# VHH binders against UPF0598 protein C8orf82 homolog: the designs that were tried, part 3

Target 1, 218 residues: UPF0598 protein C8orf82 homolog, of Mus musculus (Mouse) (q8ve95)
Amino acid sequence: MWPPSGAVRNLALVLARSQRARTCSGVERVSYTQGQSPEPRTREYFYYVDHQGQLFLDDSKMKNFITCFKDLQFLVTFFSRLRPNHSGRYEASFPFLSLCGRERNFLRCEDRPVVFTHLLASDSESPRLSYCGGGEALAIPFEPARLLPLAANGRLYHPAPERAGGVGLVRSALAFELSACFEYGPSSPTVPSHVHWQGRRIALTMDLAPLLPAAPPP
Short names: E, the ipSAE of ESMFold2; O, the ipSAE of OpenDDE; V2, 0.75 times the mean of E and O plus 0.25 times the DockQ between their complexes.

## First folded at step 1 (VHH)

Design s26 (framework vhh_lunsekimig_d3)
Fold by ESMFold2-Fast, scan of step 1:
Structure s26 (fold): chain B 218 residues (1-218), chain A 121 residues (1-121)
Amino acid sequence: as target 1 above (218 residues)
Amino acid sequence: EVQLVESGGGVVQPGGSLRLSCAASGFTFSSYYLYWYRQAAGIERELIASIYSGGSTNYVDSVKGRFTISRDNSENTMYLQMNSLRAEDTGLYYCARGLYSSWGLPTFDYWGQGTLVTVSS
């Protein structure tokens, strides 16, 4: 007899719930000094990513398009090394961590640490979503069936690397473009049932819903 | 309030020289890494030069031997001496402050408004 597939799916769900517990909501105020050295040759830095996928120093007084990090090499390195913060340090306030040697780069976010900014689509390549200003180097396969429009906040979500929480926010401008492809069923006019993509009618799985906050009551 | 103000930009001929200044206020200047970035039409913003609090410097390969970064901690000012200028050096030059980082990754939190350098014959 063949082994049951349900056991593998149940393990993945348990891991996804564990990642959900590591949200970017740092409700506690914590004291730190940028570049602090708790041990010889160790340095700690503290970052913030907004709903547009722009990365800032956390203690920056101005958070706008001028003051965000724009260096492609830095963004690619930072987000490629991003993992849940299990360091025992600042976990409640900064749920994600990017390591560079002995440098600890702590991250908190407005919504999700991964924010998709661009759809990379061409006739020769399968479509991909790029995140956080990293271009082609920070891109993952586009899975239209797994798009999740969340009624609670009016935002759109898509799968992201498991190391970064498994679900990412789609930036509002891109979400507006993708939302034009949604089809609504007669029983649920506010929640889409399908997405129309490249001549195909694709049923939405809604599998990301458990990873996100519950909808507020009507 | 933290401020970084660039000056010294202008129009020069190829092979000419220009000195940019970055005047800083509102923080302990001597404690920070300082950076010059360049934004040219059609290319990404790039790190040109960096100088740490102790005076050690780093340069992108395209400007090594031609550009010299320096700082005067008593005047809270950083400089970029640009020699043997080329048409490709044309762009908006930004001053930025940052914190110590390993492995050549720039970490910055404040930028100036920029100063325009045009190299044309």
Scores: ipSAE 0.000, ipTM 0.191, lowest interface PAE 14.0, mean pLDDT 79

Design s27 (framework vhh_gocatamig_d2)
Fold by ESMFold2-Fast, scan of step 1:
Structure s27 (fold): chain B 218 residues (1-218), chain A 121 residues (1-121)
Amino acid sequence: as target 1 above (218 residues)
Amino acid sequence: EVQLVESGGGLVQPGGSLTLSCAASGFTFSDYALAWYRQAPGKKRELVAGITSGGSTVYMDSVKGRFTISRDNAKNSVYLQMNSLRAEDTAVYYCAAHPYTWGSLYQYDYWGQGTLVTVSS
């Protein structure tokens, strides 16, 4: 269901409708009202996704496991429709947009809009990474050769849908599990050269690096 | 030449608190993820808490809300604040340094010698 069921959505929006707008860290404050209607029949909503792949109303007072969206169908629909924000509206503060008819659902993110939360592996199918709580419906092929450990922030990245920038963050608990498979070369004790996966020794390509921000100075 | 030296372990009563410290030398501390592991007799070594070079943290479910990991890059130290201690927390606690991410068990992981924590009346 998209938008979420009327009761669930209306309750969340009632709680948020009088709240002050929030901005991304380091970005100018922007002003909006949840459910605002700039044109007849058009509704605009504002969302935030954290480094754990949890989705919130952007103006939620508290962002934790209790307050994040958990409705599977809503999450699948939201993230399946996610595209770069080229609407001419709120582009600097909300770089992604998920459209549902005349509803514009603006998204800002702590790191990447796609955050991988689970490895889906079974004997009957190739391994996939699931993102943002969407289970099987928000899963893409796992490509171990294309894992990117980023020195600058200690985070792990993996390919993501092109529509969402082509690169996604691997959440810390999953990154921990995957990092156990890394091999480090004698000439690069801080940069892994290979990953050991399903009995294979696979060289890391590092091809995702250009898609991520430059490393901050030490 | 690389060293991680744990301190702060000891005997405490249930409900008590301890702060473990790990002092690091011989590597560029700010580039590494730091983690606390524990091993009780007859059990496998398990991850208790970790902190990445970027400051992201993770915790084992049974310690969430009770333990807090922190780092001080200026002092080359990582800390584990342990509150509301339980008998089941009794173990040898190990400090480890991992390049970039904190899940590596490969040749460039660095490990301390461990510090014993005993929770008993």
Scores: ipSAE 0.011, ipTM 0.248, lowest interface PAE 9.3, mean pLDDT 80

Design s28 (framework vhh_7zox_3; at its last look DockQ between E and O 0.03; V2 from the best seeds 0.00; counts 0 for: pae E 16.7 > 2, placed apart)
Fold by ESMFold2-Fast, scan of step 1:
Structure s28 (fold): chain B 218 residues (1-218), chain A 120 residues (1-120)
Amino acid sequence: as target 1 above (218 residues)
Amino acid sequence: DVQLVESGGGLVQPGGSLRLSCVASGFTFSSYYMGWVRQAPGKGLEWVSDIYSGGSTGYADSVKGRFAISRDNAKNTLYLQMNRLKPEDTAVYYCAKSYLGWSTYPRDYAGQGTQVTVSS
């Protein structure tokens, strides 16, 4: 279908950039201008993803369900191209980078860059977790044995693409639903040992724990 | 250790408002995310809202646009402003710093909850 997906993404970015502003509130000692051009043909944009998997321009004054990006194709393109930021630019403040042609899209996150929002399950397909509003295009196999209930912060985590850090946060509503499946041992009342899924009692591996900080979240 | 004391519930007519409060102690409140969950009579638990230490918020679809969560780190207090209340909002509301163990033993919270009843 014409025009291409890139045209829709560029339109979304143009509309969102109407509130251009330098921000140092949550990113101290960092100054930037949305759409800045440090060298010819290069444009740089700065983004933020929250604990609900909602994507915003970093300098948006209000970050809520009304102001987040909702364009499916833009979200799919953005998160599919997400990689660790090893560009030499803004690495400390924006640990991830999505390269879209001539555009460097820097991302900082409240918890993890991948936030799972929906469990996609049907009779014909293996269950998958979808992240960051990308529907079926941003979905990975659901691995209940690898769910990580993290005692340090009381949140739930699941494997994510290695390019985006290998571990993703399960958003609050979905984590709450999945928490009903957990089994606690008498000797371990604060950390579940098993998950009950589709008639099976599955031991939790806890293999994702080394990928997450022991300190509480911000 | 951890104590969460909820208050502010009551009886209100449909369309009315209530503000719930939760006073926290026994942990570094300002560094922790906080949330609200509820249980309607005869039903399971439902996540309502949460807020991170920096102020970023999340809401269940059933309450978006009607409820507003906020926090006062200097007072170790979490709030839930509930507007345009509906009969289906009738529930015991619990303050939580974690939902792990919520629907199994042990519950990962210390609060007793506060009852909200929306009449008619």
Scores: ipSAE 0.465, ipTM 0.745, lowest interface PAE 2.5, mean pLDDT 82
Fold by OpenDDE, look of step 2:
Structure s28 (fold): chain B 218 residues (1-218), chain A 120 residues (1-120)
Amino acid sequence: as target 1 above (218 residues)
Amino acid sequence: DVQLVESGGGLVQPGGSLRLSCVASGFTFSSYYMGWVRQAPGKGLEWVSDIYSGGSTGYADSVKGRFAISRDNAKNTLYLQMNRLKPEDTAVYYCAKSYLGWSTYPRDYAGQGTQVTVSS
């Protein structure tokens, strides 16, 4: 009569530590007023771009698809003129600046100011990556070899215009699509080593890695 | 030391054209966006135009469609082509390395500016 060894299945409740999205808490709420005029004939506006590439007024209470900027001409103008903020104003809180006439448009981002949203089919041999809702007007050549999967945050990055920081975020939906092309080696199951693109096996260069903080910006 | 030397200013009739040049030294010119600001007599500094290293440009509404900013990184030179000049364009024009302190510029820079006078 061998007693039934009750295998107490220790349900290790893997407490999924809800990685609380580290609210970029540390950005000291800089005091500003939308449309303020620190100088004659100058107006300052403050913007935010999210990880989906949607542009908002920074002080928008609701940041969603309804409240984001959708005007193509505006977006094109805005992002085509985007540069690092070296204005001496709000540099810590708004690291990017777009100048438009008399307007200083300060920009902060959730991750990167350039967010790639779509792979544009081109009749040309190389597809283009469109970003921030700018369609073909805001697009750069796709460089599959230079895709950077970042294990630290699970996000995918691609080269972006230097004026906009040189590195752009690939939004999750697009990253997911592109991830189907990734090859994982047995030695690194979490970081792809190659991408299969247009029938070619291409090694990932990882050349953008030094440009990204090892840790997500706080 | 950062040096910016403006040239190309002068007297021109309304509707005329001028081309300003700014020769930069003391920094990696190609790595910075550059711009032009101007100061009319009795007025504050006004941003005119800027250009990033990647070639993106911006213009004040007052000069849009008339002025064209360009750069030659090999020559460390910034240009401003000014067409269809108006009397209200009369100012000292200054080359700027950054947007830092537009209101205090050019006090923080070596550029002396170049006078543009548009008069009949």
Scores: ipSAE 0.000, ipTM 0.202, lowest interface PAE 14.3, mean pLDDT 85
Fold by ESMFold2, look of step 2:
Structure s28 (fold): chain B 218 residues (1-218), chain A 120 residues (1-120)
Amino acid sequence: as target 1 above (218 residues)
Amino acid sequence: DVQLVESGGGLVQPGGSLRLSCVASGFTFSSYYMGWVRQAPGKGLEWVSDIYSGGSTGYADSVKGRFAISRDNAKNTLYLQMNRLKPEDTAVYYCAKSYLGWSTYPRDYAGQGTQVTVSS
């Protein structure tokens, strides 16, 4: 009879963590109609968020800064109610769902559903990152030690609310600004070891890495 | 700025028809749900119909089969064909730009509206 081991328990925990990183992307095309009503008094809508944190209707033909949703109250409502899609509908193609009353708003993503766009530093002792155009209403504490540069895709990640996948993308313009704070190890010119923040030298934890999928080789 | 200009209302007998128009400016018309809401005397706003450029339409139960919403994206114009009008349809009709389609929340209404009065 084999005794239980901590390694066996840790394997189950590691596998559970890795599933969140893979649920953002849909891999198959599915048919839908915007505003469809599969049951009385329920409407379904389908959305897409790009790598800049811009939200669009999924079937919009043009997706750019001019055509994205910009209304603050709408964006706050949408993203504050975002949860993993466990509705039984469109789960493979739309991993997230925003429930607004009796409206089911499905979301799929270029990378992550949370995309950090601004550092809100009006009080420099307590900076916050805002995401997806929501300002202070969609913001979380900035954790510089937990910034994760991912060599496989050249992108920067940061912790995000668990309900929205636990890991968010830092928009490229903001990532460029933050990269000035990185320090690289002597043998690693492309993988930083530390971040310099508010006069402190902070080792990067890399603890988000298990939540992100490795990119396939080219 | 966003502007919505409604027109085409008037006085009509029960059973008659009217065609409402709404000319839009100041936003990318083809990227939004457009719709009609109405306010009867002494009542709150009531959703009537909406349409997305991809063809999805919705109607309140009270107007299904009698009203037809349409849009012309090239002219930035939204229409509401209103047939078999009843006295209960008497209201000010407002054109609306909407982010989420059919919803109970008031949003993005503009202009003065256009009065529709149905009386014998």
Scores: ipSAE 0.000, ipTM 0.144, lowest interface PAE 16.7, mean pLDDT 78
ESMFold2 (binder alone), look of step 2: mean pLDDT 81; pTM 0.833

Design s29 (framework vhh_8h5u_2)
Fold by ESMFold2-Fast, scan of step 1:
Structure s29 (fold): chain B 218 residues (1-218), chain A 123 residues (1-123)
Amino acid sequence: as target 1 above (218 residues)
Amino acid sequence: EVQVVESGGGLVQPGGSLRLSCAASGFTFSSGSYYMGWYRQAPGNQHERVAIIYSGGSTNYPDSVKGRFTISRDNAKNTGYLQMNSLKSEDTAVYYCATGRYYLSGWTEYDYWGQGTQVTVSS
């Protein structure tokens, strides 16, 4: 009788390799095997999120809309458990980690791990921003006063859960929509001072600036 | 009831090619996060994973078959494939298709396996 789950797990363990980013050449190279088991009860998976909030297995040969993860439950679970990677493993190359039981799910990102894709609004509820394809389940209150247009890279940022770095990228199409509401002062024509939202003129706080690098991420 | 059924096994000469198919029923690959893998067992050898394809299309192969075997799936037909090229006598084995849901708490917990298909490389 099959399934021989124990035999499958034993084969995965035999084929798994423990790999290190550091080399004697002084060139850091990240090396791993997807699904590796460095300890008998642990599995490690490696992921990538792009500037549009699409999640991929890191070793996917092609990264586009067809190959990205679309399962709502998977995305909600993954991003709800996301935190900074302080595990001592792969920290330089995969700065975030989603832990689930015996699984370590390492994440690297093109910009931010949280990428806002949709503005959710209804007659009975305050507006929220949804991120990374998680719909209603991965949404936080929209705070227009805290929008940060970053001059260095031309991108728009918004508060995100602290566990995921506290700041998220606004996807380009949504950023274009939200940026249409910006007002520029006479003393700084390249940096907006206010945002116009729901008939109100709201001063931008710029409080997210210290959380982002001055230059585009590598 | 979740089931997978292999087909396409047979006898081939060394250096030949063969394509195995794995038809899935009781679920759809486009519905949910499912992986599909190919495993083999031969007398005198341990069970060995020869290919895996994850939700989203990422693939992985051991060094023994890398460059010779290619795994793929057709979500519309709910079918996976293993293309085997440059076959060697040591590739002779019963080949099994396995699938399971990709859970963050243990993606191997609910594996579904086929009955196997024999591949013999001999002249």
Scores: ipSAE 0.012, ipTM 0.285, lowest interface PAE 8.5, mean pLDDT 79

Design s3 (framework vhh_lunsekimig_d3)
Fold by ESMFold2-Fast, scan of step 1:
Structure s3 (fold): chain B 218 residues (1-218), chain A 120 residues (1-120)
Amino acid sequence: as target 1 above (218 residues)
Amino acid sequence: EVQLVESGGGVVQPGGSLRLSCAASGFTFSSYYLYWYRQAAGIERELIASIYSGGSTNYVDSVKGRFTISRDNSENTMYLQMNSLRAEDTGLYYCAADYSFWDEGPYDYWGQGTLVTVSS
């Protein structure tokens, strides 16, 4: 048995494990009404983004492909205006806020508010990662050296806009594709040291690790 | 009443440093998102740096590594430390505050502007 083959399968299994990140989770049940108006000219709406980058109204009973928001312009506007929620309102349950006119759009997430769903690659342009269904309009440069496989939860992360926390989750299907590019050291079958990308062997920086929860000390 | 008062502008030689300050009145300052904008002659005002109430910062690429934005909520003051100044950094520097977290206006409050001139 070759360690690289077993390492790829083991990483895929680890990356398939779902664990909710507490920095974005709102476990407390808070009271609100969709479209509530706390003062004249202001409307408040509450949203949830899952580990696949699908956006829902937070109070939707069913959260699946059928019920998620698919309007490209809405998704682009929503995620382009996303900021940390320091409004003094619902901060513990909804750590992010997207403002559109006088609408406050509060967001909680299963893992990260930015979830990368697609690699946009062409022969004429540098590759980019697209997030949350926004296509070309919600895409950032792909930085393979900065990919972070997190041992604590088995998920893959990549840089994201600082306004949205600076680090984004790579969706499981895309993470599985990218995991085939990882190289493991002889003493570590679960933590890669390098990524092979476009004919180059690139050392992983691990610089995103401080932005993510560490495993608790023993 | 929230008022923003800027200071620290001046004339410096290329490669020099300046520290701009933006002082605000009232306790609402600590909850505000704070911004530094720059307006050069004949050019639209541009966002160059921001700092969120929790301390997270953003910079436009042309100033990354040279400028550092910071805030002191106990003193109700925001700073912009500018190092390795270039002729193209010349302009009016404005601070702005927004409780609603806009990247672009309308912002709740603006300063009057402070002039930075980089020349030899």
Scores: ipSAE 0.000, ipTM 0.107, lowest interface PAE 17.1, mean pLDDT 78

Design s30 (framework vhh_7ocj_1)
Fold by ESMFold2-Fast, scan of step 1:
Structure s30 (fold): chain B 218 residues (1-218), chain A 123 residues (1-123)
Amino acid sequence: as target 1 above (218 residues)
Amino acid sequence: QVQLVESGGGLVQAGGSLRLSCAASGSIFSIYAMGWYRQAPGKQRELVAAITSGGSTRYGDFVKGRFTISRGNAKNTVYLQMNSLSVEDTAVYYCAAQLYGTWSYSPKEYDYWGQGTQVTVSS
């Protein structure tokens, strides 16, 4: 049975498709061996991405800047092949999967599998947001109108590739920089109505809200 | 793009100690699981010790309590501290690296191998 019955507390108000919105379970609540071979010529590996967009082996005892993956080619390949985990294996604990030939690379995340780390701005091109340390190769158009500040957790979100859930987290340092551009209405000091970007006053659409899990009622 | 160079082997008396070092080249050393294997004449290559990128360790049954594997990411080096050596520990010791692995008992699962360093324990 996937997932183990003890892996998730019963949250009656959480939607059925909440698997990607759930807080990832700790490794102590699932059993695997890194590089396990459930069938001939198949290897399974298990990964974790944090709220800063740093990727780790899930069983790494230390998760810090020293131990995170920094190889650009690996990060580009891993995140470019990332899809929802519909394999029938480890789906509740590892909601995303990156397939590399005979390797199944299972991923769990602290918040979203896509975490934007840098704004790539040039005088010749429209600005783009880069994610998970992938530089220019893992970048999508920056859409300021579609920024979503989420009151429930104080975090900032932006569109991401549909294959990875359609919404990504903006890491705290970048969110702090972008939040300087927000305009607040007189009736809502905590929720912005507009963003000021490159001399323009742009209304926030809030269209990403349905893609994030519903906040539990008070 | 990973090269492994072993050092620290040699001749030692039974009951003595040796420290093997494996220097790994490359900016991605921290993501590799590292292993020490040994091979005596006429025998298959067998696991001595392995360490994951996160520091979890595994040992072959014949070396538990005597050998210690450790990792120095700042120096891109893996160490094997060998204590209470016996004549049966005489072998060529190989450093090995497995990309994205934690550990493996099968030598066939490792991507990169060093040239080997001879350890000879005399009675």
Scores: ipSAE 0.000, ipTM 0.174, lowest interface PAE 11.5, mean pLDDT 78

Design s31 (framework vhh_7yz9_2)
Fold by ESMFold2-Fast, scan of step 1:
Structure s31 (fold): chain B 218 residues (1-218), chain A 121 residues (1-121)
Amino acid sequence: as target 1 above (218 residues)
Amino acid sequence: QWQLVESGGGLVQAGGSLRLSCTASGSIFSIYAMGWYRQTAGNEREWVAFITSGGSTTYADSVKGRFTISRDNAKNTVYLQMNSLKPEDTAVYYCARVYSPGWLYTSFDYWGQGTPVTVSS
């Protein structure tokens, strides 16, 4: 038979809330086997992306620079095919899915599935932000007016492909570089109102705010 | 283009150990994930272990804690160290290049010829 998708989706919210407060000690995790074949000629794999945009096998014992995926072609293909997981399988624990034929690649993330790692700028071309180690092939136009410094968690966000949730995290090192361009209002030293980019003073739109989690509960 | 050659199989007593090797020839080895699979007579091939280009490893529940997959990119070789072998581990073991994402059994995937492992009681 099939377990209801709604129950699995609700479990993901519970697990996500638990993970925000602490590592999920004592909470049972979803069971799977890497490379499992629930149907003939179908393979399922399970992945995790961290706050630095590094991709791992979900069940990796250690998640660091040594153990992350570094293959450009693989990263480009994986993230280019990423969509919300509406498969009826593992939706609560792995909210995104990258399909290749009959291969299902499930993804969960520490913050956002898209994490911007590099600003790609040249004298002859408009600037772009590259994500998740994919270089020029995983890059989108840089839109400084749409940068969202989120007061609730101190992180920086930027538009991302709609298929991957529409908003991406800017990794800490890049966020630090971009934050040098922020201008703060007279009564709020912690919430910038403008960004200074290429000689222009640009008002921040804050249009991404509804796509991100609310402030932590009291 | 790509050729995979497995070696190291043989007959071993229960509780013993074997180390399988798989050497790749052809294009760049270091950028691909590699895996080990096994097949018993009359059954489909089942996944045993795989290792990514970055060295991340994962194992089937049946072999977890007993088998270790590793690689040597300088030698274009992937290894499977098998410890505490059981009669149920008797199978032909295959090395495969894992292109992920990708349909694993298509013409884009390369499989070796296999190396037989027999575990006596």
Scores: ipSAE 0.000, ipTM 0.222, lowest interface PAE 11.9, mean pLDDT 78

Design s32 (framework vhh_lunsekimig_d3)
Fold by ESMFold2-Fast, scan of step 1:
Structure s32 (fold): chain B 218 residues (1-218), chain A 121 residues (1-121)
Amino acid sequence: as target 1 above (218 residues)
Amino acid sequence: EVQLVESGGGVVQPGGSLRLSCAASGRTFSSYDLYWYRQAAGIERELIASISSGGDTNYVDSVKGRFTISRDNSENTMYLQMNSLRAEDTGLYYCAASRYGFLTYDSQDYWGQGTLVTVSS
């Protein structure tokens, strides 16, 4: 019995909940101590991911290439276990949570928790986008039809795992390369209608737009 | 590949002090979160102290103010300074290290073999 009966209905409900998930961005400071233990053998850590897909301890004074986490297995474990934060703790400031046993790893982000950094493409393999420094282990199928250029902030978005909000940011260097493939209609000079990819002219679906929060007021 | 070796255990009188050491062979400690666990007779092994790669420390209530955990990344060693020792502090002391950040009691990457501390009157 594969796939299980009713699985599609459950997935649709989870997706609807993800569409209403909190924004992964905030300037409000909350009180915590890194490594705090609210319960025996429970530890809580607080993290931040930037628009380049670099992961930091949230309380790091400098956030640059030198101070970001680079360990592949740690990044794979962290992002593979990432879920919306429904713990009842720090939900407003840290909208995502990665659990490792009784360790709670809270995450806030500059834009999205998933940031695509590399296109993994070869003549023998279907193209995939890798995120947050996780290489092939943190890669999903590249869906050019579902690319969303957002006029409000000038950023590019792509589908991401539902557990991590369903939409991810494409880092600026990669977005610049992919945006060269866009085609604009005569009635919409600021919003592309199609993307040209591997000899195909592909209509953009714009289906990710409802998953992104409204632009902040000026 | 990391091997942890505890040392400094022994017999001490109530109110005395003892310093435990945990040395790693092979790779450096600098990226690891480090832990001291204690197992007393008839009691399951419990986490008593931890120190993160950034130097942040945590203790169980029974040892707060008496025990101090510290690390020296240059000599690849972690310490537990034990002051004002009590009979209930008697037990096997294990060090542990996590490669992927601070893991729970049941999820440690590396374990030492333990060192015995006896507080006798």
Scores: ipSAE 0.005, ipTM 0.182, lowest interface PAE 10.6, mean pLDDT 80

